# VHH binders against TBC1 domain family member whacked (wkd): the designs that were tried, part 42

Target 1, 363 residues: TBC1 domain family member whacked (wkd), of Drosophila melanogaster (Fruit fly) (q9vgl8)
Amino acid sequence: MATAPRSLDTISLCSTVSSCPDRNGFYGGFQRTDKPKEPLSKAQIIAREKKWLYMIDNWSIYMSKNYKKIRDRCRKGIPKSVRPKAWFYLSGAYLLKKKNPNVYNELLEKPGNPTTIEEIKKDKHRQFPFHEMFLDEQKVGQIELFNVLKAYSIYNPKVGFCQAQAPIAAFLLMHLPAEDAFWVFVSVCDVYLQDYFIPGLEVIQNDAGILEGLLKKTCPPVYRHLQKHKVEPLLYMTDWFLCAMTRTLPWETLLRVWDCFLAEGIRVIFKVALVIIGASLSRHKVRKTCTGLCETLAVLRSPEEHIVEEEFIINNMMRLNLRVEDFQIEHTRQKARRAKQKAQQEAESSGSGNGHRRNMPTL
Key: E = the ipSAE of ESMFold2; O = the ipSAE of ESMFold2 at other seeds; V2 = 0.75 times the mean of E and O plus 0.25 times the DockQ between their complexes.

## First folded at step 23 (VHH; framework vhh_7pa5_2)

Design k3 (from j6 with D107E; at its last look DockQ between E and O 0.95; V2 from the best seeds 0.69)
Fold by ESMFold2 at other seeds, look of step 23:
Structure k3 (fold): chain B 363 residues (1-363), chain A 121 residues (1-121)
Amino acid sequence: as target 1 above (363 residues)
Amino acid sequence: QVQLVESGGGMVQPGGSLRLSCAASGFTFSDYYMHWVRRAPGKGPEWVSTISDSGGWTSYADSVEGRFTISRDNAKNTLYLQMNSLKPEDTALYYCAKTDYEGWMGEFDYWGQGTQVTVSS
């Protein structure tokens, strides 16, 4: 089993369970907090809520003519009372649901692939087990989680079910009614994380290369350390990207990151990842203690608490003003690198008869 | 002891230019990413720009990109901000800043006294 302390795939013994849920519904686990937070006056909250409701009432105009306003308001944080509706609109799920009024219920009536159904049943019990919605099989959250995941597996049989999807679906059900959550989930899996869950993991491997290139550009000492110890990005970033940070971040940080993610796309996950990698390893004294692969991975998989706090993550990711073009350049470089690797692999296979390239010392 | 001293501020017309300087001492300047941060009247601090230790990577806030250019001279321990096409909203106290990280991240725990930039007719 994995040893990542925030992953649901790790053996994690939680000995602290409260008799009452926190303000977010958690009885325990690392995402529970007893710390109250009142950062804004009631008047400020009401003013922000009014601005958001007005934008939602005029959504198509804002998306086409004033997207910068939407983005900037997401970066400030969406008021808690409006956030579920804002996410529904930001994701485009409102349009998906309107175009497909009977589809979710029709999918629920279908039996599904038996192997996929068994995988869903195993994984649903482990999603947010200390949250009030998911405490046991009899809770409506467990029933809805099964239904959303089954419906999706039938909706997109090319993917079926990937275990990384379960925490995303559960997370959305904490905020939205089941059918609404289903359509946001479809948008996230099929648009935001397009092709991430197709067997073979080719897309996330390309994105791992993009992350590495961006790290080399923005923080070379950390890049060199990871290269020195053969710490490939897939060893630490896979859970971050496939689960859209839902198993990685403290709750308040996760909500703020998703406010940005649904507005700006996967680039937000890249920026958050760069903050975690950079802040975890940018101090020489920390790199000095990371004498190998395992020590370096431990630091990345268990970042210091202050690094993943809301203000740190949001403020530091804004210093990475990476444009769509910057990601497109890196994407093109990764495609060229893979094409060169394939051409070399084919040349080495064709040259097997002469043997010269195959007999290189590798000790 | 870390010491950062900004200079080059002043009053300019909209569309004008200014060049800010920051003299650094008390640390190995070439080991650190350096930053410009500004504070407009009645507002909190706003990150403006960052430059890597070598100067090979730069990043800018959306509000200043294309108009401002950050640079550094490691031999002189000096950070610069060339400010072109200035607007009234650029009016602020501008600070040179440093964190304890070798990268672009961290809290701005080390600030200078600031240099005032005022853009008005």
Scores: ipSAE 0.659, ipTM 0.889, lowest interface PAE 1.5, mean pLDDT 87
Fold by ESMFold2, look of step 23:
Structure k3 (fold): chain B 363 residues (1-363), chain A 121 residues (1-121)
Amino acid sequence: as target 1 above (363 residues)
Amino acid sequence: QVQLVESGGGMVQPGGSLRLSCAASGFTFSDYYMHWVRRAPGKGPEWVSTISDSGGWTSYADSVEGRFTISRDNAKNTLYLQMNSLKPEDTALYYCAKTDYEGWMGEFDYWGQGTQVTVSS
């Protein structure tokens, strides 16, 4: 199929198409791997599965009395056999589905906005084009992807459809039946990534500023390099955050990050981003080769393979104990910055007839 | 050669305090983030705390937050860990560690010999 990669990362990391899928269903693309995975012993796998199934059977008790146990088990990684059910519970989707019987089917019966439907049709074919589930438009995966995205656009017309949602929905359909995937998708879009997909994308702009402030705090030399070369965060982080890393990370890393993300929320995406930015640029020898915007941005868009490996990402994000007040401080600073920027833009748009304000240029 | 030498461990009752030190040599200490890592009996290494090169940023594992304080003296090339309100669960061999990165990330490629902390009633 004739599809175009969405980012420079997918182009630069793309392998040739193979005749056989890998263990995750990929015939090609940067998320395909031929590396063997080091397995836990059968006894270790069974023990972890038993703990997870028991925890799911007692979910409300664990959520109310021992959330730390849930979080810690997510950080260790959810066994493949249990992961779909665990994600369904972690996201709260099982409650959403139970409280909204038949709503998904009712949404599928409704006509969609014709413009939105055409946008969905264009974007669904670009999602994971080398994955066995999405190979052609007549396969069940493509049909289910269209249905989930259409149903959501009707469910939340304030958002409708944002192109960044398509890879999230496709990713969930690889793990869950369509209705379950829909309710996890609703939770992710409306709770975890609240207001990210509203036209204008104002929330991601605020979060870009928060990321920059956190980088300044945790790794000042990298922050100064980015400032020096005018590498604004939206140039590299937009796809990471809007797509919840689904187009950015190798498959096994992506699964581990989502195990944490569904337990701990958007802070996980921030921490993963900080690991990628920091590890890519924290070595002075790398910064010396990045003499400008283009060179610096290229490094961030094509991180070295070891930086995005599963254990590197998980272990290094755990070293970022970013407290809730750290985010509150940065949120307040970004709220003030946005208010100042909006006031400046309104003054410039309306003109200044009398010049009663200080009209000095900024330095 | 990079050399890290921990000291200050010992036996203490629950609720007690200890101060660990790590003498560093063989590299420019003030250029690197430094870390404390611990290894309890029969368990793998557990990251405890990180401090930036200047000391301006610190990070702690949830298990020690509020009880442990990491600090450094760049003039003396020394890393410290003040451990208060110690619990039996804190019993471990404590290492100071360094990575290849000029940041908080990386593999812990350089370890000291460790200093034993034992908390028992």
Scores: ipSAE 0.563, ipTM 0.854, lowest interface PAE 2.0, mean pLDDT 87
ESMFold2 (binder alone), look of step 23: mean pLDDT 83; pTM 0.838

Design k4 (from j6 with T58E; at its last look DockQ between E and O 0.82; V2 from the best seeds 0.00; counts 0 for: pae E 5.1 > 2)
Fold by ESMFold2, look of step 23:
Structure k4 (fold): chain B 363 residues (1-363), chain A 121 residues (1-121)
Amino acid sequence: as target 1 above (363 residues)
Amino acid sequence: QVQLVESGGGMVQPGGSLRLSCAASGFTFSDYYMHWVRRAPGKGPEWVSTISDSGGWESYADSVEGRFTISRDNAKNTLYLQMNSLKPEDTALYYCAKTDYEGWMGDFDYWGQGTQVTVSS
């Protein structure tokens, strides 16, 4: 099942359309910014660019012998000029493209499922509608978005098309040529967000439980507030995870988060989510005003601007230094809960006994 | 008026140990996450460690993990940092810090005067 997209009127206070684009190509919407970029010195920019180009030229060595350097440089932010190439390498898409010459073009020649194609056509017009690349159907961006989504639906038919994939594909096309964007998209959908988009959306439900367990561990007052008001994680986190924050974050924050995400994986999305949840509800004054489910959801779905700014997100994500073991504990806990639920369901369908059910505690 | 007073610094040899303390007053200590931050000579501030309000969750910077242990005594309104296997790069002025948030995030708006740790032959 697909998640419903946000309404433009509900999500954004920045609905004004300008006659010229900002430095990122936006004519309007909440991702447009008129704020000046803080300057790095030209020497610092050039030095970082040279380091990145050298690292890319020696990628196998760095990945095998010095991954920490790659990670640390991603955490500092990838220079704009090299970011597309860095993302292509970080995702492993460069290997996918090399091993599969002509596959993208062959997929484009196939007819595709008519129902899926109609779903894609309806959804592609909604992606970044205020960005210069996606203004109308005559733009190359709309054509490329359709092509990437159609090719993927044929490439991985057990997924087909999930509407949450469209903003990811569109986001990648803003940075990369179509075939390169396709292979990064394949990597993101099949490796980073593995099985997220299979109909039924079972994996996101499991990850909602993991997020809840991590919140209980790291910020108990916020966890207790959400539990008290029966605010289940799927009510606020589904769009964040399925779209990899592409609909949620201001542009500069989104780019920085993706620099980390392509290096470190889904754990970055978890950490960003924990920062948003914690910063939105960590102050007692805010929790006092959130007297029920609706008020609490409103705060989480429309986080204050300072919480989602680049410096705040990155700095607090780094301070939340959750390890692989922390995630594995919660993953194991969720797997055990599902195994018990399956055993109970099988006992009920097989008959026998009263079948009084064991209660599963919340995380 | 939030007040944080650090103590326990000193001069040690590489491989040595020190235990830092921070006496807190002017707020409900047990409601807040507490932090250690350090500033090496000629460098900006570096986050070192965070401990939850109950002490049940701890987080450490990569540079100190496995060597430093944060702890707290809520009955005494005191935060601690046990520093083992000290290295010359741990030389810094160490601050006990608090954010304006009850959780682990936010800017370090409150800290003390710091306690000096020097690791040298």
Scores: ipSAE 0.189, ipTM 0.639, lowest interface PAE 5.1, mean pLDDT 85
Fold by ESMFold2 at other seeds, look of step 23:
Structure k4 (fold): chain B 363 residues (1-363), chain A 121 residues (1-121)
Amino acid sequence: as target 1 above (363 residues)
Amino acid sequence: QVQLVESGGGMVQPGGSLRLSCAASGFTFSDYYMHWVRRAPGKGPEWVSTISDSGGWESYADSVEGRFTISRDNAKNTLYLQMNSLKPEDTALYYCAKTDYEGWMGDFDYWGQGTQVTVSS
């Protein structure tokens, strides 16, 4: 339909920018796709839509008595027409909105913390720069993004605003009306990614250690390679987890992963990460070419196209039947490791007067 | 050159047991993760179970966990699947499979001709 009104300098710097958007609204960037293929017929799509709408109409029954049906249908992929409503229900946002019918609009009327408002304004224009909703500062998408982020910062002042939240909010606004997107955003930030965005980012650092331990268990040669070259987990996984893959995956894969994520929680993000790490480095011929930190990190940040295709990601993450016990064992191990490192740093400070630095980046 | 030969299938009543075997040749068996995949009538391939190269890590599809046990004997280049408490929905052609990866991931590009398991009353 309409082309984005961009400056000539911006267009020339982004040589891959097209004159019209793809079916998902992208003018360029890695999430744009010209691939039109659909695996299902129109009749099959309509049948799945009817099953989803019926399930939504009977949501509490399915959640309490047949949750496996919900999960399995999410794993197959939610039809595009139903996906916004399905996400609204999967996240529990429908209950949040029902219980708080005036809260979003009341939050919009409040001035907010001036420092936080400045940070939101600096960051909002950078989200999905090739997507039609976010190209112009005057477009509704930029206004709604600001509103959702401001409302959240007032709603949960302990967090305020973390720049990693902006791509999540923008992503949700591509699918849902602003107030619905706000409540899904609240659920994702406060439940699914609980405590990820509290200043200091301690929870993501702990989860980086859990990811490393799970990699050691499921794919030792890749774990050893990363250890050999001092590739710390935060160097490659921070953006993946804090942004819930919204800046990492091709569009169709991202939608499928979120269908699973909203049903099954954070362990989906762990499993997707393990597929990317493992598939990128599990072949010896690839590790042989990765002779150091930079080469190894580059492979993880630019995985081969087939590794991030939707069916590859979905099918391979299903082979990781990681139980709650597996996560608890690793969580305990990482807490003990952190406590030991803290005690050693305190002892060395007392003995030598020179402390050790933790080299985990915040990138 | 990879060869995978499944055996041990048959007909069994619901609740019964079977043990499948897979003889492997043409590659260093002990270096690779191995898998069982099944194909029910009218359906596409379904992953069943995976075992690591050493046998120290195993993973199962939810539908078979607690009922099926994957194992391997690296000295005999043989993969096994012990199937207990069989149900009619377990009826399928069972394949042992291998990918090109040195881990649990990848496409199942290598598999045998399969062995039929039929669970019927």
Scores: ipSAE 0.574, ipTM 0.850, lowest interface PAE 1.7, mean pLDDT 86
ESMFold2 (binder alone), look of step 23: mean pLDDT 82; pTM 0.833

Design k5 (from j6 with D107Y; at its last look DockQ between E and O 0.86; V2 from the best seeds 0.00; counts 0 for: pae E 9.3 > 2, grease 27.6 > 24.2)
Fold by ESMFold2, look of step 23:
Structure k5 (fold): chain B 363 residues (1-363), chain A 121 residues (1-121)
Amino acid sequence: as target 1 above (363 residues)
Amino acid sequence: QVQLVESGGGMVQPGGSLRLSCAASGFTFSDYYMHWVRRAPGKGPEWVSTISDSGGWTSYADSVEGRFTISRDNAKNTLYLQMNSLKPEDTALYYCAKTDYEGWMGYFDYWGQGTQVTVSS
């Protein structure tokens, strides 16, 4: 069953299902909603749809000469009717598909690595278990999920398959035809989350350090609390980043975050994480109840409902005027720290290895 | 009984400067992030700037970055906004705002009455 940021509430929600799906296809779980909102008039929705379709028809011009307009329109939210096509263009998948005709079908014809195939089969059943597309083996969604993950494992054998990729692929298949979803998936895994899924997971460890440094800058009382109780970022942020929030956020918030993510890149995931961390622990009364690591981590893994609401996340993310420079400063700090640690480890192993090699006369 | 009182608005020519103040009472001012929000005629609220409780972190909307400077004096319980290189599009009612949170996040639950800034030739 799917996990959610609300640890104890997740268990309660996982035990309930409905006899029919919601508008988004969910029979149960924390991402189901029975109360659709109407934030815009029909005229406003139509106007935004027309603007988006025009931008898509002139995509190269907008990307090269007016990217700010694309970004700003993503931040307002992409109309549901246009969102799949907008994501296809935002990700650059339209170019990937155009440059690689028949490649997806060719990859499907290959047998794949048997070990990787078994890993995919074990994990695909866990993706969105309450969603109509993935309920059982007969659903076309399960077949397409397997195909996309298998094709990717052959396409990028350096990565193969990482369990965190399955929810991303499943999420994309809810919006796009299989081949289009595959190329968006390739772009997300290889460009947006570049090197996240390489065995060893070194990039996510570096990004955990960046997140910690940005938290120190943006919300010092929360940073101090986490340091005091030894709550390391990897304990709470790993799933958020590796799965691009697909298992973390309520559905409508997730869609809005992805509208921004495909336009602005990984920095959006950082900003959303900072909002969740900061808002969850910003109130002194909350920090007082968090007397240790376990209590603090529970709050972060199960944030209050209002914190993960659509407008709360988007508005507070915008208040974080974190520039590329701010991320670069933290990146260089983490690079220097890792280089120092690597040099110290090599010095220690050389001393130990030197003694060991003296005892081995020949080979 | 949170009270926020803005002042310092007025009429100014394009390119001019103004300094807004916000007197705060009814809460421990130094524990809270503070914000400026504006409302142009016929528009909804627009976030302008945020400052941390200590004043060590600031953030600005793209439209005002480099022209506006937020600051605070925790000893006087006062928030400031220095506005330079003013443009006609900066014409708005400017509000000092506070959330229920000690940090910068949340809904703007507490607002002053606002101070009018008008930039015209």
Scores: ipSAE 0.006, ipTM 0.445, lowest interface PAE 9.3, mean pLDDT 83
Fold by ESMFold2 at other seeds, look of step 23:
Structure k5 (fold): chain B 363 residues (1-363), chain A 121 residues (1-121)
Amino acid sequence: as target 1 above (363 residues)
Amino acid sequence: QVQLVESGGGMVQPGGSLRLSCAASGFTFSDYYMHWVRRAPGKGPEWVSTISDSGGWTSYADSVEGRFTISRDNAKNTLYLQMNSLKPEDTALYYCAKTDYEGWMGYFDYWGQGTQVTVSS
């Protein structure tokens, strides 16, 4: 899947490169921030860190008997000091690593598919180009990124390498040692985003339809606007979903969204998408200025800064208390729609079918 | 110009019920999603429930789902919250709220004065 400029890339062209990295390691780009931190009390930070370390020490018990506590603490935000370890446990990577103690190193020793290796080499230096870990081809970050992506391509040859995986792997390496990052990456690609990266990309196409159905349910005026102007979901949501928002959100928002994503799964990506779509187009004055496809799509690809701010995204996605059954209903509708499309396609291929080719009322 | 006036609060024992009302004026009520927000003593505001402009879509915080029912009467410009199976944790000042968005999202820039709900033995 070819990389197109994401909706927020225009911000990075206008950014000034700084001589010093920000607190997150960025020298420039839209994910850099010079905003001062608002300090939390040391007592509050320490209390949250203690709660997280205790949960991690008792992980099996919390997962089986008190998962709601884990989820609620993720929604509040994971303290920076414990976030890497929390992600390692939330993803289930700790079990994957335990069950496969030498597998990462064995994969690194294998040559890999030459075509896939060339694709990885082309793509890896584009990841977070203003971040200190990835600036230089010979820096450890670039080497580790190549290694994680190569190892995965050998680990799951059904997928190999998909361009959208590179920003996910790079993002994880900013937080975790290489082998730990590899196992979180395996979990994200194979469980959280199951079958997203299989050639043909059928699952993302189905999820585009599910997103559209959820938008129709939660915000009909925005849904109708998109239908009126033929703004198909794949035009704006593909990068959001395949890259798990890693190229879409400001850094602090991205971290908070991932805290939730690793606890609650793909539903979080759907909810964040619905907030962006809804907040961008739910004001009548904005829809009035969006008289066609191009203007509507531009608004979705370049959301106003306040819409993608940390507390706006988190608070508004919590107002979408979409349950697992809401997604199951939409999944069933997508299966029925595709079955009808396939039956119509087969009828047209094998013969005349039912005569109803075109029916345009004269008004 | 926007005015929201809550009523129907009171004292009730655990397991009891209350119905809150919110009278709205100064805007076209039927064009907007409406919300209930609560503030427990010493705590910040907490979102409770949202209802669409037509009433056809609702959403609830996990802590109240199954116990609370949001509804509206667009002819009377009134928002309601039916609260059943009340718990001590539901003790709070309850506000109806509105954003400038024509959907479920946005900041709660318009609030009433609130109506007190107290759940205790």
Scores: ipSAE 0.528, ipTM 0.846, lowest interface PAE 2.2, mean pLDDT 86
ESMFold2 (binder alone), look of step 23: mean pLDDT 84; pTM 0.853

